# VH-VL binders against Putative metal-binding protein TM_0123, part 7

Target 1, 252 residues: Putative metal-binding protein TM_0123, of Thermotoga maritima (q9wxx7)
Amino acid sequence: NFGKTIVTTINPYYLIVSQLLGDTASVKLLVPPGANPHLFSLKPSDAKTLEEADLIVANGLGLEPYLEKYREKTVFVSDFIPALLLIDDNPHIWLDPFFLKYYIVPGLYQVLIEKFPEKQSEIKQKAEEIVSGLDTVIRDSFKALLPYTGKTVVMAHPSFTYFFKEFGLELITLSSGHEHSTSFSTIKEILRKKEQIVALFREPQQPAEILSSLEKELRMKSFVLDPLGVNGEKTIVELLRKNLSVIQEALK

## First folded at step 1 (VH-VL)

Design V3 (framework fv_gevokizumab)
Fold by ESMFold2-Fast, scan of step 1:
Structure V3 (fold): chain C 252 residues (1-252), chain A 119 residues (1-119), chain B 107 residues (1-107)
Amino acid sequence: as target 1 above (252 residues)
Amino acid sequence: QVQLQESGPGLVKPSQTLSLTCSFSGFSLSTSGMGVGWIRQPSGKGLEWLAHIYWDDDKSYNPSLKSRLTISKDTSKNQVSLKITSVTAADTAVYFCAHSPYEGYLDYWGQGTLVTVSS
Amino acid sequence: DIQMTQSTSSLSASVGDRVTITCRASQDISNYLSWYQQKPGKAVKLLIYAASSLQSGVPSRFSGSGSGTDYTLTISSLQQEDFATYFCQQYYSYPLTFGQGTKLEIK
């Protein structure tokens, strides 16, 4: 038939689906990596892209409320993950390399071979390449973070909650979900744990000053973790490795 | 100089609501970082923390008593109030209020007010 | 809840003695520990916060030490006015919890 079009909502899924399919289909990214997906609004051209899509790959967990009218052709990646492994309504599941290895990549592989059965062999090889890369990220993350098990990390936004939990670190965030106000109980918790806080992180979309008071109080510099890949990353493995590198720098 | 003074009914009947007021001077709950906590001590026993309230109206409660406790502040009057519902003889104690900086230790305490729960 | 245990409920001492009172937390509290003095008929008084910081106006004979789960309050040369009950308290995690108290009595 005429070439199929797959639309992915956020950059991490664009990277995964593009790697799995190669030249097999047109893969489009809806939300640019420099845009905040929580604040994204559809333009008329975006609506046209969604109408013409043969398949839409989305995160779920409330990240894409504009996909309600397209749910019949949408795969929500969060549906691949057992509900007991999800923390509240935190949608940042693509940053957990165990979720990627055991649920997200296998689930997307299954969906895509049903759409492209003639390419099953090629897609399987690409899925195995991603899983192999994830194994090296898991290994290196374990080695880097094992000395810091039980320690605390502070972020302005809870994007790396699943990642740090997998490697035995506690993550405290300045805001819950989409709230900007920080409660006094959160500030008090941070100050009570100041001796075990090993790093402060913010995201590219956040003001540089968002952690300034904590940087001064804790005598620590904050570093930038990138959950979406704003620097031209080509694979999900590369995105995770760049973030691990920043984490290692912060822990020096 | 920071000073706190508790006031209460002295005697309250079982099943009723106990209302306590802490009046203070030397600081304001309009000042960032300031908080007030309530602590009680039954005769001959140890200290038990009940609740905290902070300048931004953030509240914390002892989980064992949370369903019965309400803490509130009147910043303009320099007062913090604590209400305990459905009191029993186990609530007989001296009740203290104390100033708490943002770190959470209790640096200045009131003299305490005795509350007896009896029919 | 974090349980705070003081090793003795009472101890006897004489004026001029060096006195130590110990406090153990059921988990690491990262020095978020205070020591209080309580005398009959008087307000509870903060002596030490952050495990070792002396509160303004408290005599220098009082000192605090320790880390992790084990903490001590030391009175280097006991005075008559120091006969009182002493409590440790953790403020690492809610609910705030106190030790059972150590009553210092005349020998």
Scores: ipSAE 0.000, ipTM 0.388, lowest interface PAE 18.3, mean pLDDT 87

Design V4 (framework fv_gevokizumab)
Fold by ESMFold2-Fast, scan of step 1:
Structure V4 (fold): chain C 252 residues (1-252), chain A 122 residues (1-122), chain B 107 residues (1-107)
Amino acid sequence: as target 1 above (252 residues)
Amino acid sequence: QVQLQESGPGLVKPSQTLSLTCSFSGFSLSTSGMGVGWIRQPSGKGLEWLAHIYWDDDKSYNPSLKSRLTISKDTSKNQVSLKITSVTAADTAVYFCARDRYSYGLEYFDYWGQGTLVTVSS
Amino acid sequence: DIQMTQSTSSLSASVGDRVTITCRASQGISNYLSWYQQKPGKAVKLLIYAASTLQSGVPSRFSGSGSGTDYTLTISSLQQEDFATYFCQQSYSTPYTFGQGTKLEIK
């Protein structure tokens, strides 16, 4: 196990892999949490990091097109998830606590024990710790969101689609998929459902005024949801809990 | 069609600041993966990379010259500027700007300007 | 800094010859290597990037190969317009560095 380096593409996987491995290996983050991963391009130093990596942990679903030349040493986390559960190839799978519990954490556990078989018991203990934390997040999310079942939330970007769907809320966005373009049909849908809209959300990577027109039309304030962990979160469970707190604030 | 063109003073005196402008067309520095770099070549010598700037305003400088170099962009005008302070005769060279492409982790200068000669002389 | 060394500063050849220009990096650069052509009074032209990928519009007689520290540019059948200076360049790490150049001259 000595001298192994694992590179993770986005911060949520950095948090998970770092927690699973502890001091077992060097874990590096490729895309800083403040950067937009959909618009990220590798610099020469990033490419050097990928060349030297023993394993690359990536999301998949088109989030990392620059990894094509590194496919042989890359694990795409989206491959762990049954295809029928994916929505329009929306890549934000790490924000679904059920995907994390049943597919992502178990899949990463299997990959990592093959690389570090002598650390199997330690990694298993850490995986079980994450799953236990996810169970608490799931429980608290149901308690918080149960009164809003069947309601609609609006985001500028579809990062929390899987999360809200799991708890019975509809998420409508100002843009389709990875693009920043706003469609006329989407605006019509938002306005048609205005009586069902209970919250507006934007992300730290987006301009503060991105929802200004909708805020005026609906007479609602928007709140910031953080899909990548820009505030020094140390675990995936902490990231999900901070977002749940914001959601609870927005709903009252 | 991608085109870049350098403009400079031609002649500068020792100790003064050299200001260079690269004007380009056929691409935008608002587009992800696009950048512009500056490279120079003294007469009869090889190519030396000086600095680059990318669409996201990320900047890098040659460490040997970093204290004297400032690179900036004006995305709306399709221009990138380079300033070199405290010039000496060693700064006499042809100065090129080039499009710096980032594609799948690869960086390369795919289109270059024709170069502008700068002579540092009293 | 990564040092780029071309095996010769000049090379004499005749039209129709197969020409090989070599470039060595002081450390492994994982194919982050480009080849450029410079002719007097013309803009520098990119020929090859990623060690072996031919730039659009560049004649197929040009090819690149190599890995690790050792790279080559090959011109399979030299034409009159190919007499020029050729530079290799690494983009693996900043500062980006160029070889000293190889001037291809008429034999």
Scores: ipSAE 0.000, ipTM 0.395, lowest interface PAE 20.5, mean pLDDT 86

Design V5 (framework fv_gevokizumab)
Fold by ESMFold2-Fast, scan of step 1:
Structure V5 (fold): chain C 252 residues (1-252), chain A 123 residues (1-123), chain B 107 residues (1-107)
Amino acid sequence: as target 1 above (252 residues)
Amino acid sequence: QVQLQESGPGLVKPSQTLSLTCSFSGFSLSTSGMGVGWIRQPSGKGLEWLAHIYWDDDKSYNPSLKSRLTISKDTSKNQVSLKITSVTAADTAVYFCAHRRYYDSSGELFDYWGQGTLVTVSS
Amino acid sequence: DIQMTQSTSSLSASVGDRVTITCRASQSISSYLSWYQQKPGKAVKLLIYAASSLQSGVPSRFSGSGSGTDYTLTISSLQQEDFATYFCQQYDNLPYTFGQGTKLEIK
């Protein structure tokens, strides 16, 4: 058991699997949190890591096309979520605390106890710890966001779509993915809804100037939301809490 | 602000080992996603990528030169080194080091470069 | 290895001209292409990445386009400071390879 290696593709799953397993197995992260997973290409050492892995934990929804060769040993976390809950195949499912609580953490728990049945009680305790933390995030998010129900936030990229939808806010994005151009119709929609817009967000990987024209027109500062955990966050709950703090700062 | 500075011997004799050092500031190789690469340019010719190293010690080498190249980092000193063994006149070039980030929205790019250091291989 | 070919090694132009520099890959590189500017005695500067994305701080007169094997760098209204050598680079596959460079000279 102690000789098994688990590879996780993106940092949120690295945080979850590492917390669930502790020192039970070697857990490796493939895509560093500072890298854009939509643009990720395999380095030579990455291919060797994937070949040697006993289990690969991946997001799915087209985020990891390089894993087709390894699908026999890959668990796609998106397979745990009912398809009817997905929005336009948006892959940012790990930022929805309800998806984490009801599908992602329970699904990963089941996979990991099959690999480490002798550690079932320890893994269960860690899973319950994560779920408890998620409950506090959900509670605090409702408290913070209830006054803004029906309001609009603007992001350069749709990473927090599932999160904001859960708490009753509309999200308008400048692009549907990693496009660097914004349609004129989207700009017009934003300006038409300017009285409803309460916050502007961008991500660490995006240029600071990506929202500069909207900041000037709306007389608002943009803030940075971090979907992947670039600042050394140790748990998925910590990642969600840091983002909630930024959202609260933006909304005040 | 990201800044890089190359240092080298200036002159090296054929068959010897060339050692280059890149000293940098404004980022750390203890930070996930950070890397440093080496690129060279012979007089009047184009750019040739040599090697790069990332924060996790993952290394890549140009296959045409792989047997002669060794890249290493000293994270505590903010330095990356490149060694080229068995040099010939063909290794006479300006050698650049450059910052890169691992597969972000800018891709696998060399976004900030040093000024370059000229190395001449001559007897 | 993927070979990158720029159609000309030298191009003469005047201030105010619209300038286009072309780059062709020996196989499809899926828009994993960057453009660099090199001036004598100065550090190399990244202008464009992902074929069409403008690097922060680069003037809007620079633009990139293309897909598959064929890519173009355009300077819409050439300025004095733009006389330099321009290189394309693919980063679709190792080894990373550069075009031979196009030196933009005063006419």
Scores: ipSAE 0.000, ipTM 0.421, lowest interface PAE 16.9, mean pLDDT 86

Design V6 (framework fv_gevokizumab)
Fold by ESMFold2-Fast, scan of step 1:
Structure V6 (fold): chain C 252 residues (1-252), chain A 124 residues (1-124), chain B 107 residues (1-107)
Amino acid sequence: as target 1 above (252 residues)
Amino acid sequence: QVQLQESGPGLVKPSQTLSLTCSFSGFSLSTSGMGVGWIRQPSGKGLEWLAHIYWDDDKSYNPSLKSRLTISKDTSKNQVSLKITSVTAADTAVYFCARMDYGSGSYYEAFDYWGQGTLVTVSS
Amino acid sequence: DIQMTQSTSSLSASVGDRVTITCRASQSISSYLSWYQQKPGKAVKLLIYAASSLQSGVPSRFSGSGSGTDYTLTISSLQQEDFATYFCQQSYSTPYTFGQGTKLEIK
């Protein structure tokens, strides 16, 4: 294709940018959805892909330290979000449907129409489709989670912190980022709140047994939440809806 | 059979550093959920918690003494050590080490097995 | 810091008596409370954890109860070997704190 090449770092942005652009440009994914983006290391072929890119779309908040050399052609999606709304520089901003609706999709729309002004009307229509889909996710999430306001969920990794906060649930995690060890002080806090804990979640890229001790102590089964879309999801809205379905199953 | 045994200098001069060692058997600090703490008791007074350390090297200190306390473990030797700097007569006490576990069937911060205690006198 | 207060520093009793020792926390400790027995020349012994759970190997005459700020240790029929000092301890937050102790003495 005789056009610009856009490189996206993680699958959620690949899904958004691909939907916005359709056939307008070549869109490439750097980090496969089955890989942990916190632990990703550049191969020589990845470096070549970044060097040849016309635009790089990245998360920011320290998720992609290898992009320092390419800052001048990189858009960090986290720059679209008011700093006041960020929690401890937690990078999992793409899982918040309010961040997607008000900041991420509008910000990416603006960047992309500047690169493809001749496609502005098509890109606008696609952005409106995503926003409409996000509105249904927000509506259905409130309906599902309103009865659990003030309750606690536990995850091995803080990927859904922004999501659960938007709907009034507390998230306690076993790690503060790319660490997977659990301190006994954290386990103690979790067990102190056991009457408030309504669900345990882990991610596909994590060891199956990462929550085994808590499952036994709390007499709860853990469920799998997918922050990156490992099951062939086609849109960001589909990714969020699949995760909401798992959350609804866990809360029964 | 769980056993803990404290060892220390007996007599320490004011301003010196007090070093205590807890040697134990019947459990390991490589076992998840296990910890060892230090508690002291001045003559005729109550118990005062000083510090503890868990299997994963997670450490907690009594805030009133934190600047003077260092707790460490040697998992391979089954030992936990406590260091107290700049001692005064107020540090004269029997020093105990004790195992921490969540208890039978539940996580709770109880000291389930204790050493016999070692007397430390701070005097010139 | 959470202050732990036992209602008396000493209590006189006779073999066969029902003895109750009380402990009050300065704030709610959500049943994160343990009871210990201390005898001269012997290791300190855990009796009760989680306010009401009997430690393995401890005689059934010992029981714990309470919630929030107020907790009790009960010995249903005092035996000769029970004359000792008893301490409550909270583990709800650091620093972990103990009551001043209640010395159980022969009448």
Scores: ipSAE 0.000, ipTM 0.419, lowest interface PAE 15.9, mean pLDDT 87

Design V7 (from V1, 13 letters changed; framework fv_gevokizumab)
Fold by ESMFold2-Fast, scan of step 1:
Structure V7 (fold): chain C 252 residues (1-252), chain A 121 residues (1-121), chain B 107 residues (1-107)
Amino acid sequence: as target 1 above (252 residues)
Amino acid sequence: QVQLQESGPGLVKPSQTLSLTCSFSGFSLSTSGMGVGWIRQPSGKGLEWLAHIYWDDDKSYNPSLKSRLTISKDTSKNQVSLKITSVTAADTAVYFCAHLRDYWGSHFDYWGQGTLVTVSS
Amino acid sequence: DIQMTQSTSSLSASVGDRVTITCRASQGISSWLSWYQQKPGKAVKLLIYAASSLQSGVPSRFSGSGSGTDYTLTISSLQQEDFATYFCQQANSFPYTFGQGTKLEIK
């Protein structure tokens, strides 16, 4: 409506910003949810989109190195979160419902009302709606996961590190990042903790062939957790709820 | 099975427009992630990327040649065309079209056999 | 433009040899690197994409490695049909650029 264009880098921020603004502005998604954001390269249409943007909403923590040229019009969501709460600069901050409730949604709300002051009341109502939904996710996650406090989950990559930590589960990852390599020491730790491992998870955005060997060794099926929302999710709350449903299925 | 085949004039006079057509099968440019590019190779020399077009009509051109290049697609005919204006002897080369993938790395996974274009009077 | 440099324009080897071909980018390309094989007068064939991923139908003796600016193509046991010119290509930035090629010749 106001002739402004906001570009979001990854789908979770596209979902949040789109819900906050509705029809107030054009909101565009840069990295499709099916693409690996760590390996994303700009097409010419992407560069044009960034050049024409009035505001870019990005994750930070090294996820978007191509945004250096656009730094002056970019908001890095990770800047909203106290540095002490971050784990080894793990960029998957959007999957922590406490980070979303206390830092990410309030931070984006403040940025957006400064751009659209005439819509402040409408944006505030939408922010409160998201926070209310997050409260329900937090409540349901505690109910589902409290019986598993102190248990271990194994993932190919550390995308749900913040989530599992909030609810008292230990996470072991097969690789330290985008590379699909597993150390001997990690395998030994998994085998040592075999009796406390309650679930195995893989991700659609990253190959997870190594889990097939682990599934066989542990006699467990792996399940797919979706950090970016590849199935047409409309809100961040819906994305978190769908993942919680998969976690509950894996544990029961 | 992905297959691509180039067609062109063989001989073109200096200052004329060179028109090339790539006909393909085994994929569609209505499918997300699919693209077709043009690469050329002068005799005994290296490969030079010219242009490509994606399923969403996103077009990219080599900046050194952009003013002379036009790439277009006809999705219903499974064809991609490239036009090069004001040709000179420097445009004498074998011209290849190739299938371009966008997911997990942009790369040219299947190539046509190439068509030789000679620019001479 | 990103310049792609292959350390040699030609390399001599014998059947059964382990051969390594190197490619260096003038700036970081985040593993957006492909390796191609070309025999004289023939169509180009993709061997490796995303620095280390083997194209379907390509023999397992071919492998790719590297990150940042430095990349290698390795042929673990050279066969007669492998005598060809090999090109690296970056897709991190426009224009896409190729190395000058390394011609693998009989020793």
Scores: ipSAE 0.000, ipTM 0.400, lowest interface PAE 18.5, mean pLDDT 86

Design V8 (framework fv_gevokizumab)
Fold by ESMFold2-Fast, scan of step 1:
Structure V8 (fold): chain C 252 residues (1-252), chain A 123 residues (1-123), chain B 107 residues (1-107)
Amino acid sequence: as target 1 above (252 residues)
Amino acid sequence: QVQLQESGPGLVKPSQTLSLTCSFSGFSLSTSGMGVGWIRQPSGKGLEWLAHIYWDDDKSYNPSLKSRLTISKDTSKNQVSLKITSVTAADTAVYFCARTEYSSSWYPDFDYWGQGTLVTVSS
Amino acid sequence: DIQMTQSTSSLSASVGDRVTITCRASQSISSYLSWYQQKPGKAVKLLIYAASSLQSGVPSRFSGSGSGTDYTLTISSLQQEDFATYFCQQYNSYPLTFGQGTKLEIK
């Protein structure tokens, strides 16, 4: 339909909604994939984009506090996920392929067919395509990660907490979300567990040297995991596959 | 300036425990980020890393030797010690200690070394 | 374990020569490689870290290059004091491993 605009807050939802809708509507991305969504502040042009949107697709769990004014036309994807499955209100739900398969993609499908009922069959076909791709990611993740059940991974920021938990790995982080200082006691706990630490990860949105001291201490190289898709990924499945490949390389 | 000096028995008999001491100056293991490691070199062969210890008493050992190695520190004396149990002729080598720094730097390892102490395992 | 191979155990050279010493890792070490100089009766000296970064106080005639599995230490104009044994070391993964050493000898 001419004139209908869907605004997505972060790139993973832009990828999913764009794939579901194709040419059906204009889909816009609010937070560029190279920007930290936790630190994002609305510009006047962003506010205009939100005001003119017919539907806003957002993560929720405190990631987008600026959307309170637009609540009536906003779908918070985290509302699709049973509260029991959430960990300490950690907002990085889009990186869990089980959440994507069972809650996020089906929930977005339902919202979009209500908005575009004339496109129901086309959108359903695209949703089934995404789910099929997610099944491949889940299968390959089990093959790669089951041997590392009970092992520990360290990251500066808890973006892959849900992903690693699904496959039986512990994730320890240097900071909890918005806190950028790490307590010395946390570093000592990491070093105490060094025999079970199998990989160190950082993100493109973080300073390159964020793990430098820990890399030296543990004699491990860190690898870059990309939670938002800064390299021009076209689908959520492609984003997850690229991250899985990095994880597999790190675990060698 | 940073200086390290190894001391050891010179000669040790097979099956005995080898005890080595590294004495250093110009830095302290009470300083966050500081560490000391041990490396050895058998005659005519390459260098082999053995173990290291950091300011917070965190320790790492070469897996091939881990069951035989114990590293410890005395921060007040600026000393790090290494013990190797059940020695054999294969443990005959020059033993070095070297400083390593847990700093924000990405890349440097063992930046200052001692001169080395020769240990011969012979009956 | 990652094996570090220095294919030449000794090289003969003259003062003023450009000298190249090579080091190969059995798998990619992503430039986590240091070069050391060892002289008889002297402490071992760190020359290069991160494959190409010159350690503070080391003369600029020393340089390092390489990536992946293949690395090189170059001395652009050999001085009398440079006759020594040179070792590469990887710090990409535990255990830390060194090359066998390349001894520079007077030609």
Scores: ipSAE 0.000, ipTM 0.381, lowest interface PAE 18.7, mean pLDDT 85

Design V9 (framework fv_gevokizumab)
Fold by ESMFold2-Fast, scan of step 1:
Structure V9 (fold): chain C 252 residues (1-252), chain A 122 residues (1-122), chain B 107 residues (1-107)
Amino acid sequence: as target 1 above (252 residues)
Amino acid sequence: QVQLQESGPGLVKPSQTLSLTCSFSGFSLSTSGMGVGWIRQPSGKGLEWLAHIYWDDDKSYNPSLKSRLTISKDTSKNQVSLKITSVTAADTAVYFCAHRLYGDYEGTFDYWGQGTLVTVSS
Amino acid sequence: DIQMTQSTSSLSASVGDRVTITCRASQDISNYLSWYQQKPGKAVKLLIYYTSSLQSGVPSRFSGSGSGTDYTLTISSLQQEDFATYFCQQSYSTPYTFGQGTKLEIK
């Protein structure tokens, strides 16, 4: 099984690694896209999958504490990113198209060509395809979001923090991401800033009612941003483009 | 509209194999993240988790009962089955099947069937 | 295995009362706790998941709180339809385990 099986923890890395390798190796996904990776616990079959893996590709930044035993065969994608670019160890680095273009895709490319040197040419071509697609996402995101520079968006969970920061929007979250109640001080801040709030977002894993009180107060509906790709997206570029389309719909 | 319905023999003899079927609607085990579990309740006692199965055929069993339990699914029929071998009077209980989601609701059962009573006696 | 203990097996109350049901885990379960309601002849109903999250369709009079090993279910103003048995469950580790149940009875 040496050089044959790669396990990825979350769906975005499954999409990237699968696209880079094609049929070169078996690529497995540990946490399905419908599951919350922050709350994931290992099943017995998951432990066996990790034991049998030749390489594990993980996010890092505390998202996968269960991987300590497998550290020697795990690549933590967050290690590719300069520490000064990280915000309070927020782990949602895969949603930043600049992080993907400059750090994540190049870093994974390097790891994979070392594992499969005979496939270097094919993997390089696939990496260049992803980077080209990311360039179009970045361009289209600037075009869509520049008019909203300095405006505020609200989410229940800080998954798009890096994305919105890149394009000049403020993100306020209802809680730290693992809480089911919202701080009164956060509600007051949102209401104080209501004139600059341009969109409300929730995630597929969150209850539809999580933003109900704010929807009523602000007279806005919430839209669903999908950080993990629950709708069968085939590439990371497709995942980012679908989310951009939702953002554009919310901002009109 | 998630609905589950259990079916099984009302009576089974000691040492025999107990077979239970859960039929459901409102979701499919072809959908990623979906799962079905089995929980039982002896008369006047608490709930005991037995096993669950996910859309990808991943299975988990209560370790105290694992050697006696087999869970399986028929995705095309929207059914999940549980077999318990070598039954004794201790297996007399109401048996429930329930829907569960992988991840945020891992280990939590959000929609339950009405339960089917199984009595083990000669 | 993690043992779940509900302090009372039965509790009597009247309509309009504020009722609290308690649950203790034998170890820290990091808020991976759910509450269920069971009425005779009815399907078991999920009320609360992850300590304090109210399941869709459950009345707002139900609330949950707790941390570490100690958890509570509160009914702020008891209604006639709330007389039932309530179970806590931990989902922190397998095997998933339930409390013995607290039967809420008419006073």
Scores: ipSAE 0.000, ipTM 0.418, lowest interface PAE 17.1, mean pLDDT 86

